# Ledger of designs, part 2: miniprotein binders against Uroporphyrinogen decarboxylase 1, chloroplastic (HEME1)

Target 1, 365 residues: Uroporphyrinogen decarboxylase 1, chloroplastic (HEME1), of Arabidopsis thaliana (Mouse-ear cress) (q93zb6)
Amino acid sequence: SSSSSDPLLVKAAKGQAISRPPAWMMRQAGRYMAVYQKLAKKHPSFRERSENTDLIVEISLQPWQAFRPDGVIIFSDILTPLPAFGVPFDIEEVKGPVIQSPIRTEEDMKRLHPIDFEKLQFVGDSLKILRREVGEHAAVLGFVGAPWTIATYIVEGGTTRTYTVIKNMCHTAPDVLRALLSHLTKAITEYVVYQVEHGAHCIQIFDSWGGQLTPEMWERWSKPYIEEIIHAVKKRCPDTPIVFYINGNGGLLERMKGTGADVIGLDWTVDMADGRRRLGSEVSVQGNVDPAYLFSPLPALTEEIERVVKCAGPKGHILNLGHGVLVGTPEEAVAHFFETARNLDYQTLFQNHVPAEKAEPELVV
Below, E stands for the ipSAE of ESMFold2; O stands for the ipSAE of OpenDDE; V2 stands for 0.75 times the mean of E and O plus 0.25 times the DockQ between their complexes.

## First folded at step 1 (miniprotein)

Design m2
Fold by ESMFold2-Fast, scan of step 3:
Structure m2 (fold): chain B 365 residues (1-365), chain A 80 residues (1-80)
Amino acid sequence: as target 1 above (365 residues)
Amino acid sequence: MKYEIYVKVDGKEYWIRVEVDGDTVYIEVWVDGKEYRIEVKGDPEEAVKKALEEIKKKLGSPELEELIKRVEEAIKKAEE
């Protein structure tokens, strides 16, 4: 059937029978690689690197050329789509991302408009090239921020340690916040569909700041909007699996499962066996090797990878880190991670597992 | 298929999204931070009339003549 030609990562996301776990890494392209550091010196603006098609393609393919992961995620920023629907931003050396005109009032909301893909052609063009370059050897991944996470950047004016403005809006301006989240939900839905139509095999939704909410607050201010996105995307792109990840998600796993995502990404602080038990076999999992293990001796890294894979089980597992690759990670450790994943074999790893035997037939007397 | 347009009329900015998927026409209009959504099955011209009737309740008739022409053009392009 058509599904038999799906990349290994897509088959794992759908819970289909596979011979080994596919593997990729969050923040796969980046500063840990010498080739990236050299390119960044020539092109020091992060926005240039994330908004120029040739640079996006070159950077996205750096880890694929070096390590041959089973997934190639487009090099981009969570804020990249924002100017296309009325929220310009800059990246400053000391402060990082800055939104100089935050949205906090009904009047501010008038700046918002539907997403304009003429301003995002570099994303679509890059995905088409990546799909062509990797062929059937890897899955191309797109990604997007969840409405709560994106709203946090917009109302806070950039990164925040306290989340004071957005949390205050939950209590003092809930109608404005709901209107903003609703607008973001529609823009994000269109952006996901756009990425799929231009070559993404799979989409990851990042609700990076969702872990800063209590479970009750997350169910009120984030979950409904994510559910709306997933429902709309599955209706329009039924063959595209969705991975859902929250940083610090240990308290939210069952609620994350309730969103309808195909794959739940586990944070590194969650024990894989506990996570699998809590989520059950009906959903796939991604993760969750601690990124710090990449600084350990290679045999210790191999043992940790095998431990995580055994805990996740012989199907429905996308091997990954529990968080993004850390700055200073040795490239040899990343190479070893992917080589270890390729050399795993579920049959060998679970060789002592035999199907439960049926009870003996009753004697006819 | 999908088509989007931007129009500025009398200082107001209109963002319009039109999508035709089989016999279903979806029209979304953004103006002054407000969203108007119409989803109809069948004739695209009927969908245009419904969307413009909703907008007319808010904006008044002189602003709509240029807007109606642009929305009709967008529907023709989304159909192709």
Scores: ipSAE 0.000, ipTM 0.200, lowest interface PAE 18.1, mean pLDDT 84
ESMFold2 (binder alone), alone request of step 1: mean pLDDT 66; pTM 0.557

## First folded at step 2 (miniprotein)

Design f4
Fold by ESMFold2-Fast, scan of step 3:
Structure f4 (fold): chain B 365 residues (1-365), chain A 82 residues (1-82)
Amino acid sequence: as target 1 above (365 residues)
Amino acid sequence: MSTYRVTITVRGDSPEKIYELLDQAWRIAQELGVEVRIEQDGDTFTITVEGVDPEKVFEFIWRLYELLSQMGLEVDVRIEQL
């Protein structure tokens, strides 16, 4: 039976009966907020901001204090766990993430070791504080990069436009790449469990670069490792829902469903009604308002939110953007997004007759 | 107890598919432990679903909606709480 004590977001993730969709945003804390900009000016190192417990907590709570979202995601970086298993990195203002010693050969693989959580105490401590601070009024979210996405950073030496090195390794060094992906799968599994044990209600897996693969290549080089992580996590943390997101996922939705994730995140280019029909009712969905809509007049934003919610249906929907919050997004629009979500009522929203073939799903209660 | 009425009006000539939908509806109802009654009046089919667990009743309605979409039926659908 369903638990009435779970946060709204967790109930939605599990497809339980609820009165409205919960809402949160990818890149929820950040540069669009004046308070973040002020803090970043005082603490200009991104590594300091993402690896200091007090700063992580303060930043993660900035959108909670301003907007009261239904989810509070820990302020962190996708590369944060890497030094704990042998891959140091830095984040440069213009270049972004840089890995000075990429892993590309069997010899390089000797640098990897099992994940050392003494080097990640700031993550665990931050999650514990966030859990106490927001309680059951909002879900605390942790997150992690998928093995393919993390391997791409490690192998390429940072952000890449071409994916040349990792794609070449698929053909010229497949055994090295499989060994790397296997090591990452183990480290990522432990990191997800660590986040859950320290306070996360829910985990999102980002395979941001998975959308750069053909469906066949994604089935071979990404999907099996994600399935292994999800299976292992569900065995050890059976009550924790997992959200799975790929940027550019329009061609992969059915395959993403096959991973065993509880919630599939839709990017902004996918029509929510089409995504819902393709995925069915046994999995929940997240998204997928175009982040650009936050620059629209507030009535147009309300209309778009209601349209997306109606298309997603009266259960199993976590309202979100289809991509992260854009730099320069008006804080007033973000406030309006969350206020609109809180004021939605499924019974009121689903009061009209519509053709099943040509319109969003509708329930009249 | 939660009770809903689903009214389906067929606009195309797909009676074969609608009967397949109704067959699947009975199976779903049995799986979820909800009770259903189905009535036909011309091109209009009325499915009344009842259950003590609102979550199971909503799950039935959503799965029925999914079947309608997946089968490519040309229908008008209205769902009402009784």
Scores: ipSAE 0.000, ipTM 0.102, lowest interface PAE 24.5, mean pLDDT 85
ESMFold2 (binder alone), alone request of step 2: mean pLDDT 72; pTM 0.665

Design f5
Fold by ESMFold2-Fast, scan of step 3:
Structure f5 (fold): chain B 365 residues (1-365), chain A 82 residues (1-82)
Amino acid sequence: as target 1 above (365 residues)
Amino acid sequence: MSKYRVEIWVRGDSPEQIRQALEEAQRIASELGVEVYIRQEGDTYWIEVEGVDPETVREFVERLRQLLSDMGLEVYVRIEQL
């Protein structure tokens, strides 16, 4: 059966019985690793590194070779698919991502077109290679930005601290914003399916800027589009679990559960016990060790990992950080994190253990 | 072999009452040969039970409900086939 052969991470995402939590990290490949820094000096363009198949594969496999995580996420950028549906961007040294021609009017919308996968072959080719290299030992993860988060970049022209243009459009140009979000929803759905068809075991949706909305505004401007994506993907790729993450999601957990995602990623500011209580056992959770704990002495890191795992419970937990790996994180701490996860045992961690017999499904009111 | 999970949520006003309830739940589970996992979530506790036969699950739930009722604690039960 396919479920028996699923990677540990996929079993956890589906809430299946396992002996330990699988572990991976957001921003798993990157600047904290000496091998990445050396490669980045040789290939200084971030777009070159994120759009060349050989470089994507090499970078994505660096943490696999060093640490053997239970998940290998493709090295890519959240903006990578944008040119394929009509939104060119650049990455500038000081400013970061820049969209020279933001989309803010009905006239601007004429530049958008259906997603062209001829422009994204490097993503599909990289996923095929990663699946071949690690697929028998670890889950391959793809990812995508949620419509609100992507729209924020497009409308603001790049990164923003205030979100004033997009928030103002919610009130002054709602029809234009709805049309943009609708186009993005279709493009993102196709991009997720493309990643699954090319080797991803699991997809993570990042609504990184969704936490900048009030809960009512998020429910109006982000949630419906994410639900549409998840529904469409589950219909076309029924065996692929979806992880949903928002930075600063403490006020949104129940609403995130309502999207139909299999796994809710908890931000590092959320208490895992509270988050698990609020979400219940119908969905799995991911996270949420504070990335700053990787600067702690190793025994303190072990205690924090065990604390988080105990709070998340003996099923449906993908151990991760609550945010991406920070620049300057010691590689030894990352190695220790993954070694700690491999050495965990649910029976040992949950001390009230007695021999088991069979049980029956029954809903009691 | 199929697996089942019983989730029992316990809530009370006194840490002493909750502690006693959890100790009694573990005692009942041990007597019945049931594997239990107890998790604390703020002021709420829940118990997950795995790998027991249907009759034993019913007996465990009924004994625990009676105990919780005697202590004035709230209880919610969900049983799921894995």
Scores: ipSAE 0.000, ipTM 0.098, lowest interface PAE 23.7, mean pLDDT 84
ESMFold2 (binder alone), alone request of step 2: mean pLDDT 71; pTM 0.652

Design f6
Fold by ESMFold2-Fast, scan of step 3:
Structure f6 (fold): chain B 365 residues (1-365), chain A 86 residues (1-86)
Amino acid sequence: as target 1 above (365 residues)
Amino acid sequence: MSTVRVEITVRGDSPEQIRQALEEAQRIASELGVEVTIRVEQWDGFYRVTIEVEGVDPETVREFVERLRQLLSDMGLEVDVRIEQL
């Protein structure tokens, strides 16, 4: 059955009974690996590396060949789909992403069109190859940026520390911003479905810049569009779990649960036991070992992994870092993380474990 | 309890230099008995490093921040540093 044949990570995302937590890392392919550094010297353009099928596949498989994580995420950029619906960009080595013609007015909106997958064949082809190469040994993950996060890049013209243009548009051009967010919602929904149809077992939504909004503003300008995406994707791809992550999400957990995502990714600053308590048993969790622990002695890393796993509980947990792998992380520590995850056993970890009692304060009137 | 957030933006740096800086920051924290929580974000063309330092003594936390600033200067890193008391 499909349930029996699902990869470990997918079973965990669905809250099914499993013997251990699956593990993968955000940013698991990248500069901390010597093999990636050598490839980047030969192919110094990030756009080349993220838009060439052979390079995407090679890079995506580097951590899988070295460490055998339970998840293999496609090497890509959250801005990759932008040219396919009318927003060209470049990535400059020093400045990062640059959008030549930001969209800020109703006139600018005329450049947008429905997403054209002929321009994204390298994504679909890469996912098909990854699915074939990984086989049944891991889940293939795709990902997308949330509409607010993507809109921020588009209207700011690239990376910004102030978020001045998009925040001002909330007040000065709300109809234009709503129209942009609606177009992005449709394009992102189609892009998620495209990734699933081409091999992704699971999709992660990143609302990286959603943490820059107050909870009330996030509910106005981000949450409704994410809910629309999740609802549409679940209708068309009912067997595909959705993971939702926001950087700095401690204040947003309950609201994130409200989006309908199957898995909520916890930031490294959230205590796992508190996060689990706040989210309840209706959703699964991902995370949230502090990436800095990968610089600690290996026994300390093992201790922290076991602590996080015990706090997350015996089901519905995808072990991960609370943020992306740090540049300069020792490869030995990454290997140890995945080896530790493979050697965990829920029966052993929870033997003689007394579940934390829900101590409610007695109100004596 | 005293808590300080140090935000560092590092330009034109290699993974090796960031790794060395992070290892050295953790060593200084251990020597002074302060707890350090480090977050690193890789952006295109630069790194953003956020270090939250917690200690029982404000003077010890201040000494950690001073030694960290000196370390970054000694390493010759092109950095922009912001320090906030939490």
Scores: ipSAE 0.000, ipTM 0.155, lowest interface PAE 18.1, mean pLDDT 84
ESMFold2 (binder alone), alone request of step 2: mean pLDDT 71; pTM 0.650

Design f7
Fold by ESMFold2-Fast, scan of step 3:
Structure f7 (fold): chain B 365 residues (1-365), chain A 103 residues (1-103)
Amino acid sequence: as target 1 above (365 residues)
Amino acid sequence: MSTYRVVIIVRGDSPEKIYELLDQAWRIAQELGVEVRIEQDGDTFLIIVEGVDPEKVFEFIWRLYELLSQMGLEVDVLIVQGSPEEVERIVREIMERAQRESS
């Protein structure tokens, strides 16, 4: 394994030689698709859609059947594993995720337990079916939230406008917060391994709320736990690449590289050439076409895709958007994105290219 | 059933400002009797507005735009569902408002 038999996306993640960039999109299954909208009318509960094996599989395969991306990510929610280790939640249409019994004290921590995968069989079953259905044509991706991001939901009771509870816990209850983050780190590590064992070729870690921290606070409250997860997963699943993404990550790229992730996802505000320069050659990159370009004329979208690919270089690049697919995105534009990626050829794109490191000044006296 | 549907996509550097915007958007929707649904992915938010009275739906858009401007947030994408003429009209009006305020 970890050889020429790997899917294109996995080879790119490992920085191996390939003929073109693989492509997939964050939120590639979703509301921009007519078939998803129709299914959502029949099954209006988002939680039902993310916890029913048949629905998860159907939704996850909708973009693959329509557009044939190089990656198929399991349709799921970032909070999906929470009930399995003691944190029940619900999703309200207007307010979003709601955790009726937040965890904020040592007493609250007694509700936590090791992750129970009998409560997550729909995840494992879905991944097995997805792996079978895509065969050799695509990589199956799993995903998980980082400990800081998950802790924020748990202690705030859902989405938050001020982050006051978790920010205050950094000062007034740091031992409780560290204990919570440590428990989450163990549960998340097991959940990642579970996804890999059930069919995921690749895992993406999201630290969406990490952008709320200054770089120094992120180094203290998020980075160590992410490093622990990546280290543990690489020991148990050495052939599985890990993609790490934070929205608003321009100020954090070097620190994100320091986590040991194989691939750093760049958001749309980062210049790809600058991101490549800052990250160096030992790590791969993912992204980062602005999702808004999908509303541009198709020739402009093609030019932007080619620009991003040329900046990323001839290997170690997973073409993606810098953020998720937006509602109202024309399906024609998404189809064009994936068709453009399939028609790219690195030899053609980089013909007559001589890397600066190979060129040296010749002094002729 | 909905006669008019608008999807407003908001992204920005400050989640605190965005959450304040979302709270205000929900209050405005209640005042105007339009239905609003908010979805989130990271720091990208979708504000989905539906209503049978186009005047109330468009009044909601204008008030939301004013809040965006006051808070220094920008709408990355605005999607309006309806006739092509109505979509073009409301997008143009929002853009003209943005130009006047920046000046």
Scores: ipSAE 0.000, ipTM 0.219, lowest interface PAE 14.8, mean pLDDT 81
ESMFold2 (binder alone), alone request of step 2: mean pLDDT 68; pTM 0.600

Design g3 (at its last look DockQ between E and O 0.09; V2 from the best seeds 0.00; counts 0 for: pae E 14.9 > 1.5, pTM E .493 < .8, unsure alone 69.863 < 70, copied fold)
Fold by ESMFold2-Fast, scan of step 3:
Structure g3 (fold): chain B 365 residues (1-365), chain A 80 residues (1-80)
Amino acid sequence: as target 1 above (365 residues)
Amino acid sequence: MTRIEIYVSGDPEQVRRAIEEAERLIREGAEVYIWVHTDDPDLARRLAEEIAERLARELGVEVRFYEEGDTWYIVIEPRE
């Protein structure tokens, strides 16, 4: 159940004794970095950047080379697996992601098929390269969208402000929506396993749009499918931790814990002490520094990081932002964030608790 | 040609100042990138369209805009 060869992030996810919190950031690679912007000018199509192995690897490694985070997440898009099971999309300059043929009826569902990994070799190849390049020093993270979030894109035809189509389908076409969510659950489960088999140490599930549901509706339309994915993945990949994140999750924490995820990601609006108290010590937490703190003076950022770490406790914490890195974030602030995390020491922060001494007799040496 | 980045949230006063600053920089021959990020994707798109339309109309420059995730960005190149 414990391994000295596991990356620091994986040990934290499993609640094992460690000397400091590991750190990574959601949207870790991206527009805030000058090197990313230069590459994006040469390759202006986001879809090209997310579907070319060489570009995926180069982009994913940019923050690792610059900042040495404890996690390296594959640069990809939440919609990337969609064409592989029958849902083509494009990213248009004015509209962003567009699904020209949304799925809303039984007839539309005939286009769906089991996931075809021949169409996703760039993902598997990229993960193998990332694992080889950084696996001795950092955890490689894969990710996937939850069924509700993916279904929202599919039925809305792209990005939505109102969620009108999918919310209407809950009432007018519930059998169609259930069939779509069931198909997505199977495809997502296979995609997670594929990422693990190709090099991911850890997987994050994003139910980004689940926060737009009331708790009752989320328990009906999202939670059961996420539980099914987690249970299936845990059976097939028992050593791989699963991180679960919902944007706007303050009202859902106890329900998120119920999914069986190893780590619950906290939104930046949740007080870490409250979140930790509500989740208890048996599950690990991720987050949750407000991304806006990266625009503050560096000493204020250090104080906020230390505050969050102290609230999360001396084990089972993956330091992160409560949301993705914002455009315009100073690279110096990101560097400082990771440097601060590396310089933390749990023994110093928790003088009345010594995590290494407490847990060490319980570990295989 | 100097490249300038401007970051814009959904704050109306910030939007107004960003447009004014972009107009000044474009007239001075700078290449300007405006990044629009809001918690409402529809508002982000409307703001990006509004900014692009105003700058194209007032300066007679070519304006392009794109979406990446929940952020819109506008690229404005000065006249050759």
Scores: ipSAE 0.000, ipTM 0.321, lowest interface PAE 12.3, mean pLDDT 84
Fold by ESMFold2, look of step 7:
Structure g3 (fold): chain B 365 residues (1-365), chain A 80 residues (1-80)
Amino acid sequence: as target 1 above (365 residues)
Amino acid sequence: MTRIEIYVSGDPEQVRRAIEEAERLIREGAEVYIWVHTDDPDLARRLAEEIAERLARELGVEVRFYEEGDTWYIVIEPRE
């Protein structure tokens, strides 16, 4: 189903035979790196760092230069496209994301418009450059937030711990919320296709706030819109794998498979053996080393990487953390993670694997 | 350069000890970086704000906050 020229990560996503798991890390470019900290001192605005082509490319390639991951994700934010469809936002040093004009009513909805890619040229330009820089040696990844997650930011006006405004809106103004989610679904679909057309090999969908819903509410308010995005993207971009990740996803795994994603990302709270059993072999998995293991002694990190890889099996596994790299993570541990992954060989790792216990035949007297 | 780790979902006494260690090192002229880890970003943000305001007021240091996704951290430079 894929060409022999596909990066290792794309082959793994499609469940093809490969000799080792590809590896990358969520948040692999960031403040745990000294080189990033120096750049951030010179360019203290996160909006500048994530919206200037030269800075995006430099930052995205920092982990590539240091660690040679099998995936290079564009340095961006799930909120980056918001101004392009009529929702301005700021990132305040203390509060984080702030949306000064939330959308909560039909009147507020009038501010929305179709996504304007003239406002997102830095994304497309950056993806093209990243594709050229890594060549066949890594997959370039783009990403989006799921409609529920984006709607949560837009309705709440920023970061929230309770989600009380949007959850209340599910009951008090469901038609407005459905209209918002439908608009976002269309905008996000076009933004996914845009990233693919400009160089992304693979797209990750983050439903960061989806884990805060009960499974029944997630089925009503998130899943249908994710399904629509995936269906539309698969029709227009049939060769592009989609990874789907929810933080806190232990109660949702089988439902996540139902979205049609090619890869389900497991957070670190799900045991990989259990997650693989629940999902079956028809879908690939990503994850799920606990980020805290990067603070452990290197031999303990090696053992956990090998345990996760053995549990995931030799097909359809993208090695990753179960969450983003934590600030304060030693760069030496990140280097060790990628060196360990690069030196794995499925043939060697699984040759001495003893099959599950079987009942032995008994001699009938 | 000295790194201090604060785990908000962990032991509350660990948080207090980490703040005390940061204050001691800053008074000695060390460059201190404080990482605040949490499962609750709003709580981490409020704690980071309170720590930074206290240290800036009491020690006359430059404090900068950063939020990247669900992680907060504070860069605290020594008193000049």
Scores: ipSAE 0.000, ipTM 0.238, lowest interface PAE 14.9, mean pLDDT 83
Fold by OpenDDE base, look of step 7:
Structure g3 (fold): chain B 365 residues (1-365), chain A 80 residues (1-80)
Amino acid sequence: as target 1 above (365 residues)
Amino acid sequence: MTRIEIYVSGDPEQVRRAIEEAERLIREGAEVYIWVHTDDPDLARRLAEEIAERLARELGVEVRFYEEGDTWYIVIEPRE
């Protein structure tokens, strides 16, 4: 039952009739905000900021307080669950994420264990607080990395340029890699369910590195595990929309539709109208304003938002950037983006748009 | 057009090498994306600006940069 109480973002994800697109931004909490910069100076460790309930909540609510987005994503990292299933990592200033002991052999696989949610209480507690703080005014968003993306970090030992180790394992150690991906699929499935149970209205799956695969390799090594996650989550949490996002997804759109995700996230390199044609009307879309437009004159930003919204059509659109907010983005431009989004009306944008049925106020007799 | 993606850790020397490799690949007619994982946003910005100034003038490419948390993305596309 589509409860009349679903957040605007959840209604959009489900393709329900609404008056305007909901809006949120990837990296809407981040370094472009002066309040975040001030907090990051006090708490210089990214792990400190992303693994402490009070800091997670404070950071996640910074854009909520400033801009009132229709979606509030938890401040976290796709690598956050790694220690909870047996993969310790560090974040080094210059190198980014470092996994000191990569998993490349069957012997290395013995270090993995089922996900331990006692080590992730800060995520669950943060989601509960965020759900309370935003109330019915926004959707709380959880997120995870896709198995291939997480496996890339684990196998490579951190960030990689060429993905040569993991891509080579597809040929030299396919059984080890399948075992790793299967383990991650189970852990990520449970982690998605955990986030939903703690207050996430919607989950985004990031296959950040999936765009680096050939379409054939993506279909073999990424897609099946994403399909497994989505299927398992849909069975356990049928009312939770799943957004699936790959950066550089222009070659994968039709394949992404096959995963069972409710929403496909588009980057700005995809024409929104082409994306709609390729995906069809059965799946919602998210995106896809180029983050660089936030540096443009505000009138040009308005025009681009209106263009993207018109190209997406009056149903099943979550307005977003095609990728995260850039460092140095003017906070005023972000404010203007959300203000523009709130002032949009599908009736004015689409002459033939049938208005969302105003829920008649239940006459309390 | 062959899309090539170069990932680089935020080490300035590694980023410079990635830029040089990107320049080579662009000259070979590839679309190049440089993904820079760095906690130094000022470095990422400076590198993006350096790339934009050099490559846009010499190769007729558009350079876009975007941040994903502690990851900066530098996208180098041929200008249409």
Scores: ipSAE 0.006, ipTM 0.277, lowest interface PAE 9.8, mean pLDDT 87
ESMFold2 (binder alone), alone request of step 2: mean pLDDT 70; pTM 0.612
ESMFold2 (binder alone), look of step 7: mean pLDDT 70; pTM 0.609

Design m3
Amino acid sequence: MTYEITVRVDGKEYTIRVEVNGDTVTIEVWVDGQRYEIRVRGDPREAVERALQEIAERLGSPELRELIERVREAIRRAEE
ESMFold2 (binder alone), alone request of step 2: mean pLDDT 67; pTM 0.565

